# VH-VL binders against N-acetylmuramate alpha-1-phosphate uridylyltransferase (murU): the designs that were tried, part 2

Target 1, 242 residues: N-acetylmuramate alpha-1-phosphate uridylyltransferase (murU), of Caulobacter vibrioides (q9a2m1)
Amino acid sequence: MSQAPKIAMVLAAGLGTRMRPLTNDRPKALVEVAGKALIDHMLDRLVAASVETAVVNVHYFADLVEAHLRAREAKGLAPRIVISDERVQALETGGGIKHALALLGEGPVFVANIDSIWIEHAGAAVDAVAAAWDPERMDVCLMLASTTESLGFHDTGDVFLSADGLVRFKDAGEIAPLVYVGVHICKPEITADGPDGPFSLLPLWKRLAADGRVCGVAPEGLWMHVGDPQAKLAAEARLAEA

## First folded at step 4 (VH-VL; framework fv_ozuriftamab)

Design b4 (from z2 with heavy chain G101N)
Fold by ESMFold2-Fast, scan of step 4:
Order: sequence, then structure tokens, then C-alpha cells
Structure b4 (fold): chain C 242 residues (1-242), chain A 118 residues (1-118), chain B 106 residues (1-106)
Amino acid sequence: as target 1 above (242 residues)
Amino acid sequence: EVQLVQSGAEVKKPGESLRISCKGSGYTFTDYYMHWVRQAPGQGLEWMGGINPNSGGTGYNQKFKGRVTISADKSISTAYLQWSSLKASDTAMYYCARDWNYEYFDYWGQGTLVTVSS
Amino acid sequence: AIQLTQSPSSLSASVGDRVTITCSATSSVSYMHWYLQKPGQSPQLLIYDASNRATGVPDRFSGSGSGTDFTLKISRVEAEDVGVYYCQQYSSYPLTFGQGTKVEIK
């Protein structure tokens, strides 16, 4: 039986271009939804899943992100924060993890986007990902949601899930029932052979899925992608109804 | 030069369908949200809804939700406002207006006058 | 929905007069903008984010305010300033406009 990861990589180095003007003078991670910063929503979820350390990459308004996270720690709030500095160049999802490898330690980690918010209908969603994790069978385990229970994600879906939890990424023009909703567990070393500079995790996931090394779980709930100011208002309306 | 060019005036009967358009030029169409604003004869401005042309994501004023559809075709830099069944109360000037993610409406189309009467 | 109320609903001014228009919101607004609609024309942006003049807008126009109370001022009105002025909030959906202030020039 594997233990749930105690370390998370939190991807906060995005430019926030689609969130302007909310991001004209602040990073996307510090945009508030229902009175709480996006990064705090995600960190609180990770803490509830027993994460003890978050490695957070920073780029756009890096000083503000750092100051916010240090102020959060000063209030006695978990997790412990380690900054992965990308001020020189934003490295995207794959590049960000590769750059942070020395900070992530040995073993699997959670990886979390800061722009996913959700309402749980049956148990803790992040715990469901941890419960599904099996390092002998998988290199990646994705948190997934039905396209009918997700807002602001791809309405044509991302993946199919087999009865035993294996992921298949859809072909172009295919409609898949499930979307990736911004949290997964992985062996971070899968990024080690990636290119220097910025690159996406998606091509790596597709190769691993072809080998049967990507699994997923779809907890019951409603997922919301806060990618732009309109999506922020939509998420706030849904949270108020919960 | 940034321009928003709207389709021409329409005269329709109640129950008819209609689609009006707003074509953007002089900028990258997918970088800006497009909104629709209505003005009934002799009245003020009323926001109907908007679209993110890159994602296709839409938001509506509840008054118009289900009565109109907002869409965009990014291959031809054009946004649309569509009715499946017009009512006399839809008689109004309709403007498209561009914004940058929660900014202000910096450029406006010239307006499309829609008249619905028997 | 945030309701915006403008005062006055209409006014008549002589060239050179100072004109003041107010906009009151039913709840706090972070993003308030002002537009002018000249007779027979599309609205045009005057002031964004309470106090910033849009490109090409003469310095006789100024905006101020925060929270629930905002003001648009024209220091010395000109004949070409005739039209209907609208405040608009972009803080909460649905986006809303004030009812408009009609400015007539004598």
C-alpha cells in the first residue's frame, strides 16, 4: 500500500493574460473567488489531503505571490512553502516540474493548478486520487470530472476511463466523457528527459497512457475552471448556491 | 485601425428567426471578449451577454438567457447574436462591443436596428 | 444585480458651464466606466476605472469616486458634448448601466 504524497507541486507561474484586467496589477494566483485567493483555495484542499509541503513556481508578479505565501505561513497555516523561481522565464507545466525536481524530493507528488475550484458531493476529491495511486502500475493518476459536471473545461472532454482505471486520451474529433480538472499525482522524474525551457505535460501523458501507465479517478462533484473574469463570476454564483 | 462592423438593419415578424453579426478587424479577434448591448427605442443601454471567442465560453443576462444565443466563428473574426423566435419586444438597436477580460468597452460597432412588427 | 442610479436624469447647459453627473450603486463597485452616446451614434468610452480618461478624450472630462458613489465632471462644456452619458459597472454580473443623463446644450 502506497502512502499519499506529502509534497505538492503547485503551478502558479502563469501570466494570467485571460484574467485581465484582474491580473494587470496582480498574479492570477491572487485573484479572489468568493473572498479567497485562487492559490488559497487549492492549498486548503491539499492541506485537507495531508500535504505538508507545497513547492510553488513563481514568474508573473513573483514578489507578490511570495509575500502572500509567507503571510499565509505567518498565520500558522500549512503547508510549508518552498518557492521555485521562474522569474527569468515561465516554463509551463512540464518545464515547471522539471525545473523543480531538486525541490520535490524522492517519490510521487501531487501536482495542482491554481485555477480549479470544486464542490464535493461524496467525500474528499483529492483523497480519492491518493486512494487510487499505485506506483507499481502507474506513473500518473489524474483527477477527472464528467463533462456534465464541469464548467469552463473542454465540453468535448479529454479522456475515456476503463473499468479498471486506465486513461485513454481521445482522438481529434472524438467526444470524451471526462475532463482533467487540474489535480494529479505523478512521479516527477517523468519530466527529466523533457526539453530545456517551456513544455507541456500533455505529450508525456499521451505517451505514458499508450503504455498503460496513466490512471484516473472521477470523484462526484462539480468542477469549475476559473480561466477568465466571466468564469470567476460563474464560479462565485455556483459556490453561493452550495 | 480597430473596427467592429455589424450586419444591416432587419425588419421581421413575430415568430421568425434571426441572426445578426459583428465582424472585428484590425486586431487579434481571439484576444478580446465580445459583448452584446441592447437599446430599446428611447431607452438606455442594457447588457445582454458576452463571449470569449477563443474558448467559446458565454455569459448571459438572465433576462435574455434561453431567448438568444451568442456565438463566434474565430476563423472569420465574427460574433453572432441569434433568436429562434422573435417577439415585438425585441425591437431595439443592438450593439456589439469589445473588451479585454473585464476591462471597458473600448470599441463599439455601429449598431444593427432590429424591428419586429406584424 | 447592482443597480446604478444617475443624477440628474437630464440637464441643459450653456457652452462654458461646469457639468456634474453622479452615479450611485446599490453595492460597492471596483470597476466603474463612463460612456457618451451622441445623437444617432454608438456609445463611446470617456472614462474607465473611475478616473482614467480614454485615449483622445479631452482633459475637460474627469472622473472620480469609489465604493458606491462616482462622479463625472465636464469643466467647461462644449457644443459637441451634447448626448446621453451612461455609467457602467463591470464588478458583478449581470453588467449594468445607469439609466443615462441627457445633456442638452443651449
Scores: ipSAE 0.000, ipTM 0.402, lowest interface PAE 18.5, mean pLDDT 87

Design b40 (from z6 with light chain S30R G49D)
Fold by ESMFold2-Fast, scan of step 4:
Structure b40 (fold): chain C 242 residues (1-242), chain A 121 residues (1-121), chain B 106 residues (1-106)
Amino acid sequence: as target 1 above (242 residues)
Amino acid sequence: EVQLVQSGAEVKKPGESLRISCKGSGYTFTDYYMHWVRQAPGQGLEWMGGINPNSGGTGYNQKFKGRVTISADKSISTAYLQWSSLKASDTAMYYCARETVYEYGDYFDYWGQGTLVTVSS
Amino acid sequence: AIQLTQSPSSLSASVGDRVTITCSATSSVRYMHWYLQKPGQSPQLLIYDASSRATGVPDRFSGSGSGTDFTLKISRVEAEDVGVYYCQQRSSYPFTFGQGTKVEIK
């Protein structure tokens, strides 16, 4: 854990279109699952992994997201919140990190989506990512889950994981055993040469993986992607059983 | 601006070989998968397969596996669909389509203009 | 393979009408995409991931749905909307399309 980041980038600037009608009057980050907002589920996981600062990008209902996060801090809850403002234009995953580079400081950071919830079966999942991180071998380290132990993610999978921890993204028409479940560690400067404006991390990850610079770890547990109203209900049912 | 330009119409006899092409421009060719979609006369769309131009890795609809070969040449940003021996039932419009790259989903965001292949005796 | 069935197979509408097209899957699909093929043209993306409009697609187009049932709506159809609409799933290989819904304008 000596390489564990103290800073996280939390990607909360999404439009939440797949979550409609729940997102007609609120951002996806504030949709509640089992009585707690999606962003709070993720922030609590990051706090458990000793994250001290979360840089949160905001766009859709940005004022509501900021008010919620300031109210959270007012209750004495960690982490410290730094807002990365994207009110003018949402910048996607890669653009969001590039825009926030000055706020993320030097060194590796956690990057977290707000729509992944999980049940741990063997230790803290975020800590497993930190333990796997090796900046000499990696530019990115992905938290992965088996397609059989994940709900609401890509049914055909995303990646293969080698015995030595290297990630290979599946080719067209392949079925991969593992999915990316919304948390990773990266060197945020990998986005610096990206285009101005919105862009996705995924093409960059694929190029880095081809160079052997993307690794991953698949902690034991059950992962749930809360991407739509049906998935929200399914996640609540599973959490009630735990 | 993103553009996919396909090769021109072909008229062939059963048993002949054929290769058609799809050239991408206005984007980094290796960052997106390229797929082939077929449309028989008066029918709907049917996925044939796709390729990762960066690795050359391919996937096929089993209906077409062994009947066609999908390939790509990243140095000229071009994907190919090839038949070793055409049948009359291969008569169709063939489209290439670019698959956008998303962590949780993917879709065909740009399509070529189509290549009409007519196979008759 | 996941089979997609669209309803109706064809319809005729007047400019300004609301058009609703449905797509039903034989198994649960996480996300559904919609394409429009105008007469003599290649398909073009309209809606991705059930409800997101593609760049340049007018606000009159909207999508919804989850599981096995998805819907595409055109709030006020225009003459330029004539064509065949296709749903598509990517949750399982092979990727499959619905049979198409032909929209004609009176």
Scores: ipSAE 0.251, ipTM 0.699, lowest interface PAE 5.5, mean pLDDT 90

Design b41 (from z6 with heavy chain N54D)
Fold by ESMFold2-Fast, scan of step 4:
Structure b41 (fold): chain C 242 residues (1-242), chain A 121 residues (1-121), chain B 106 residues (1-106)
Amino acid sequence: as target 1 above (242 residues)
Amino acid sequence: EVQLVQSGAEVKKPGESLRISCKGSGYTFTDYYMHWVRQAPGQGLEWMGGINPDSGGTGYNQKFKGRVTISADKSISTAYLQWSSLKASDTAMYYCARETVYEYGDYFDYWGQGTLVTVSS
Amino acid sequence: AIQLTQSPSSLSASVGDRVTITCSATSSVSYMHWYLQKPGQSPQLLIYGASSRATGVPDRFSGSGSGTDFTLKISRVEAEDVGVYYCQQRSSYPFTFGQGTKVEIK
């Protein structure tokens, strides 16, 4: 219903510990899958959805991430890059957004992890999230994928989706059919009252979902989480088949 | 300071009911799942199940489903593990453990001190 | 259920020795965590997500691995490191632990 966000928060401040040894001398964001850095895969998807500015948080090998992004801009590639500096301390997903509030401006934004790659089977997946977004009804809208149509995500799933598009987070020990696949739209001000320092978005999402304020959409496709070296190889094999 | 404080040791006879507790403090109780982990004498750790204290929704290891009930009272930040009818094989140390909620993996970040349950005739 | 097998089941080390413990899963796991249970104490988190040290855990502890094979290393073991080490997977319900590796200090 509303216009798609022109600004994205791209979460690139992770330590990449599960990607070692690939991340011993580089950040996870610069690990290549099928010849392209993880961050470039995500930025290209956001550009295709008409994102004009990406606010990128940096921590681990921050100088390398910045150099890569400036080199990308020098080639004339969108989006415009704004760095959110977390060199002193990584702030996790919620803390990273809270820290970047002044850079994100007013209004809803895309939020994207750098470690999700996908193959689309019907239309652009990020556009589907934008089409589902309604700020009168929701504070968060999650891009979701079936656990059976995703690789490298946990088998227990994350959420249930109602016929009305509302999200319910699973209870402890429950198996859910859908996983969050690393892209959402939110009102970034939901993080403003969060704790100081690092914190996760997930407890906040659970509270908002209990109030009926979290939406989800599951676009047709295959999603691949590139969380470790084995998952990188699996993703490359699947992409080669396409 | 995050703390999980469990109820004291129990000595019971087979067939008796029992409820043990785990009280959380130093954090928002409803923001974290609470789990129960069992350790039989001389054995390793075994996951029993967990609860979302906000919703009351539970999940169980199939081995324990129907034999125990996990519950929580968020007004007093306390989780419970209960048996309607104890067996001698329920003799074990029982730990509560808090599950963090992070996008890159959930893990048990804080553990209670344990409650020893002894069931003998 | 995913079965986790640790090796060795027990070891005896001298202060300053390198200790290596392995954990093998019957199917690929997304996340492996490591806990230490000192004698008479509750378990405590050492490593989460295969390689991230928990708050307050000394640099001598490190984790590595992916897929089905994971390793915990102690570069220079200290007397306080005595106890039983457990790996744990969270990729699939039920959550499972390895059988434990007992580390004794001479």
Scores: ipSAE 0.049, ipTM 0.642, lowest interface PAE 7.1, mean pLDDT 89

Design b42 (from a2 with light chain G49D)
Fold by ESMFold2-Fast, scan of step 4:
Structure b42 (fold): chain C 242 residues (1-242), chain A 122 residues (1-122), chain B 106 residues (1-106)
Amino acid sequence: as target 1 above (242 residues)
Amino acid sequence: EVQLVQSGAEVKKPGESLRISCKGSGYTFTDYYMHWVRQAPGQGLEWMGGINPNSGGTGYNQKFKGRVTISADKSISTAYLQWSSLKASDTAMYYCARETVYEYGDSYFDYWGQGTLVTVSS
Amino acid sequence: AIQLTQSPSSLSASVGDRVTITCSATSSVSYMHWYLQKPGQSPQLLIYDASSRATGVPDRFSGSGSGTDFTLKISRVEAEDVGVYYCQQRSSYPFTFGQGTKVEIK
């Protein structure tokens, strides 16, 4: 009975230091890949998955991010944009969600990084995460990719996935076959017990995984982390060949 | 505040056993991997291995596998590095280091212990 | 194993000088991290993921690079910046460090 989330948290408050010089005068979210801004690539994917509202946190060049998103809305494009203001201090992934709790409501939400781009080989990847989501069994559901089908992510991997969809985070020195590729569904209230200020989601995920509350799905495709100018060029080359 | 506090300096003879410790405080110990890094006198840093304190699962640099044992006691937030039989070549500074938690991208060593000097001589 | 080679192995700078340290990997790495070990102290994190400054690290430190070539820069070196700088990769096991670059202030 679970329906796909209608709300997404889009994490756009990063400094983009690895993208310099491209980010000297603009935020990473507005860096273009194949003629389209990184944030627009992600928003278009979320719209295709029936997301109606995106809560976007802003910090670095916040005014430029807001202006771009309002211009996007003025063209009649979904989703509806709600700004979560972090101009004073960037709060990282966990802190950003905790700060935005009042804007996200009490239902499950998508959470998306702006710098993950992919080519789909079998159906819509975001829809696969929604189809796997079960709030009775899960607090978090991760979109995963094989280390052999991902570029710009670490080769040691992040997780193992059981036949029934449960995630186990690798131990130190293990090589895991799957990486987290920047999109998940969660109950955002899991961040409520987090510290004030910046913090990462990963400690929460590890605790929840130990309780069997983190699941994942690995849709077929090629995933690319656009973390620096060379990765941008590599992503553009792959997109041109697809 | 996050702190990693290591046990004090050790002077041992070849063939003796030894266990050194690294106690974490100011954070949830089981949420972070703990690693051991070796520094021989006048030399650079060398990764030895690490542990997931929540599961007890370990990984080793093959150079050290079978020569040392890494373990942890989560009830007292302490990680260990142990030798069953020390050799003179084990003389070095040993650091523990906490691996960051980051759900998207690479991880790194964000906090380090003060080091434990181990001297093995006859 | 991925070997990391730093250049230079040692340098002497005056306060206010620009310092550039490079780290070259034998194969492509996803990310590079930099640590500073001050005399008599444990290493401390300086830069992570090629270019992100760790909490409390001054703006004068910056990192850049991708693939096999990475650079650490200090725009205006200060006396407190004395120590040995290490690059580190963790894209593959075993994790490896560069041999270190010793920075002294004249």
Scores: ipSAE 0.357, ipTM 0.745, lowest interface PAE 3.8, mean pLDDT 90

Design b43 (from a2 with heavy chain N54D, light chain G49D)
Fold by ESMFold2-Fast, scan of step 4:
Structure b43 (fold): chain C 242 residues (1-242), chain A 122 residues (1-122), chain B 106 residues (1-106)
Amino acid sequence: as target 1 above (242 residues)
Amino acid sequence: EVQLVQSGAEVKKPGESLRISCKGSGYTFTDYYMHWVRQAPGQGLEWMGGINPDSGGTGYNQKFKGRVTISADKSISTAYLQWSSLKASDTAMYYCARETVYEYGDSYFDYWGQGTLVTVSS
Amino acid sequence: AIQLTQSPSSLSASVGDRVTITCSATSSVSYMHWYLQKPGQSPQLLIYDASSRATGVPDRFSGSGSGTDFTLKISRVEAEDVGVYYCQQRSSYPFTFGQGTKVEIK
């Protein structure tokens, strides 16, 4: 049986411009939803999936993110935090992982955005991704949600999923039934040959998917992208009903 | 440096065929969708359609479907917009625009070509 | 199709004035993007995902809004800001643009 990753890359280096004015004096990672910082929502989900170490990249208000994470550790809360410093330049999703390769160790890792929140309807969603992971068959395994079970993601969808779990990214003008919702497992070394500086994971995923190396799983639940102040309020309303 | 360079202005008669081009440079051409946007004289912007240059998969605004063909040749990093039979109403500025790639959030047009003016008159 | 209506259709401003342009959608959209077309030039990206400034865009430009109502603001307009401003949605096919707001400097 494949062992679930014990290490996660948590992507917290975004500028948070859509969250203004909430991000005028703090990073998006520290914006609170239902009284809890976005980064803490994600870290708690990763802990529930047995993650022991989170490598967190920092850029915008980096000192505040670090202080928050050290305060979290001082309370005795897992995971152990390792900071990946991007103060000089934000490196995007792919560049952030490439920059953090030495900190991620060998083997597959979880990768998580801090602005995805969800309500589970059938078991733990992160565990479903871990259960689907097969390093012989895949380099990337995406957590997906139906467009009808997600708020604030791509309305036209992102991907199609085959019966075998293979991902196909939609073509221009297609409407896809599933969206990527901000958590995946990958072999982080796929970023090693990427360009220096900032780059996105998405072009790399499209190339790997063409080779049959990207899989996905769509656990049952409701997913919410907390991208702006209105989305924060909507997420809080939904969480209050859960 | 990302650049989208379009072919030069065209003057055509109704019924003639035409293909205009948009060449990308400074990036991996197959990683980004390419779109075509029309602007009639003195009017606003109108989306015509787009293409995934890697697969050749296309999508069209219904208004233009069957009237134009969007294609790409990834070996020379070039996208095309083609008419089999031009009409006077096709007189317009035509822009190509690159669609961003982002894992989630939204897509937008981050770079635009300089435009190709197509004039169709008898 | 989602229709976008901009207000005002045109305006004249003096250098240093605050300019506000609104864009209203017939149904809710996840995000709105804004482009500027300067006279004789191709459109250029100003604001994406409602409020994020594109690379190289001065901080006098800002965007806000959600759902059906979005706003573009120029805190202190400069002579180089003349042109037509367009909002755009991609939440549904076909992608649609607003009719444009022409900004002239007195």
Scores: ipSAE 0.313, ipTM 0.723, lowest interface PAE 3.8, mean pLDDT 90

Design b44 (from z2 with heavy chain N54D)
Fold by ESMFold2-Fast, scan of step 4:
Structure b44 (fold): chain C 242 residues (1-242), chain A 118 residues (1-118), chain B 106 residues (1-106)
Amino acid sequence: as target 1 above (242 residues)
Amino acid sequence: EVQLVQSGAEVKKPGESLRISCKGSGYTFTDYYMHWVRQAPGQGLEWMGGINPDSGGTGYNQKFKGRVTISADKSISTAYLQWSSLKASDTAMYYCARDWGYEYFDYWGQGTLVTVSS
Amino acid sequence: AIQLTQSPSSLSASVGDRVTITCSATSSVSYMHWYLQKPGQSPQLLIYDASNRATGVPDRFSGSGSGTDFTLKISRVEAEDVGVYYCQQYSSYPLTFGQGTKVEIK
């Protein structure tokens, strides 16, 4: 029996400074790609993977993000939205999850960035992450893409993947074949002992990977990081070809 | 508090060996990469290489590969930069710097001045 | 290797002036970081990933840009901001820094 999470943490509290001028009057989460807001692209992917509740952290233009998500719910669209309020201070990836722990419940969750868009070539990518998840073996399972099949991610890569599905983060100055593309499953309690205030998940992931507790899967497809206006145009051109 | 403390200044002759150190404290040493950055007198910054202190895996700028060795002893939270045979061109300030994985250096040591002259 | 060129190479500003420093790369870069090296001190991180202010860095510092062109701005320069500013790319190895921009305060 697969243990697919029904809850997702959606990280939407970023300032979107690289997206200017598009983010001068709106958060990055509400920037449209191919006529659809970035957050809606991700939420629709999570719904397709049977996610029932999304906990969304908000900071920059928080009221606009909340209004958009409530309007989405009013249209009868899943998932159910729970707001994690970071208006006072943005807490980064690790801090955001730690702050939301009470909202995420006791089981594993999906964690998703709002700025990753992809074209699938062999089945649903998020389902592949769920199928790979094994809470007895792992604390984190990363969705990965080849550096040669991704746009807007760095060419140096992030990780190596073993035949067993174990992740090794590359050493300093090393080139790795795979990049993390913004979706993973984790046990959110891994953040509980983290510092108060903002912190990144990356040091926790490196430590867990050293213990053999980080796994990954690289579904077949093309991944696009929508981090700036040029990348938005590139993603739209590529999506039009699909 | 995160702190990187480097060994003191060194004055050496060409051909001599040298090892300088960088001790981390206030964080889990093996969770972060450690890099070495060089600054020749009156010049800018130049990346030499880095190490994963947990695995011991290293990467080098090709300019320095084979001329220096980067290592770490995680039992004492210390990274090292070593020369088997110094040259006058090695005269520089050497910094260690900590990295999360996006290869930005959030904390830096105070620097070790190495002077090599005959 | 990706070469980074900063402009201007040096400038002299009065307290309260707006300072703008640019960094141009020979090819598109995924990550650009900015450092300040005050006289006699080690470099310190100011901005990572083009626009994120490092912990403890005052609001007067901001970063922007993407692709090959990046900018660091100081909205109202203060006396303690004197030093050499460096951009640094993370897109390919070796990691490279710009040549530096020296900021002097009158």
Scores: ipSAE 0.305, ipTM 0.720, lowest interface PAE 4.5, mean pLDDT 90

Design b45 (from z2 with heavy chain N54E)
Fold by ESMFold2-Fast, scan of step 4:
Structure b45 (fold): chain C 242 residues (1-242), chain A 118 residues (1-118), chain B 106 residues (1-106)
Amino acid sequence: as target 1 above (242 residues)
Amino acid sequence: EVQLVQSGAEVKKPGESLRISCKGSGYTFTDYYMHWVRQAPGQGLEWMGGINPESGGTGYNQKFKGRVTISADKSISTAYLQWSSLKASDTAMYYCARDWGYEYFDYWGQGTLVTVSS
Amino acid sequence: AIQLTQSPSSLSASVGDRVTITCSATSSVSYMHWYLQKPGQSPQLLIYDASNRATGVPDRFSGSGSGTDFTLKISRVEAEDVGVYYCQQYSSYPLTFGQGTKVEIK
């Protein structure tokens, strides 16, 4: 068992093309849901889990993202922000982490997408991931949700979870009960041998899962993926009911 | 650099068995799913099923389940589609295609034309 | 099974024209992908997850949409764009394709 990570990689370099027209003049990270920017929803969750530093990659409207984050810090809000600059080329999930390795240090980190929002039913979800983390057994620990307790994620699911917490990625054409909901803990050095330029974490996770090195936890709650304008309206409706 | 190379065209009679292949190169074969898509003459695309080469686990479109077998040999980075007994209605172009995740097909083989006639 | 209907079934365009193809699903779709099959060739990925251009796909191609209605646009069609365009859903199994839209260049 290890200490909960104090550093998070926040993946904010996406183009936000599915969010148009909302992203015509702003990045997805700054689209508001229930009066708060998507990136602020995630940063607040990470702060609640005792994260002290967020490394944020920027690409699309990078200056606006950076200005927003500096204004957030100026208000005295945690976490401390470190910018990982991808203005020249967006590097996707795996490439973004590999590019940021020097900024992330040598310990495990949280990795968070900015487009996942949730309602908690039994304790803090990010804390549940930290409590499950064990670097002797794991290289990756995924936050998961039931397909029946998630909106805007795919109905076919992503993974199965064994009784001892091991993840198996579903087979082609198979329906899995759990979906990855945009937060995990990893050893960031797993990306070090990845290709130069953009690449996805998913093939790496499948390899590590085959080795028994990917674990997961499914906290109680409702998860909402805010990937497009209709999903934003749906998320706002559900938050208003809470 | 990523390539999917399929076996050559086949001309068969009804009742014959057949296995066609799709060999992946330029990537780690077990990191991606492999799917089979058919296209009958003058028709559109139809998903048949797919395989996880790491586990050997397969999924099928119910229309084709029991009529074909999908398999893979990860030691030679090759996926297979097999019929035990061909019918004239199996005449089609058969494509293999690689899955990045979320079931979109980023690379396709060149196709294998299977003609089944008397 | 989710059925996908493309409109139009065929069109004829001049080089430089804007081309719009739509794909309508019988129920809400989480993921929609678009492919081009040029004459005598394998399909090739154009757009994944409604709006993301695949590697090597020119900027003139764009995708949009959510729920049951999705659109593929070619801002200024070129001669090499001739072929059949297919949408494909990923929300439930079996995976399904639209019937195709044939694009011919005058």
Scores: ipSAE 0.339, ipTM 0.751, lowest interface PAE 4.5, mean pLDDT 90

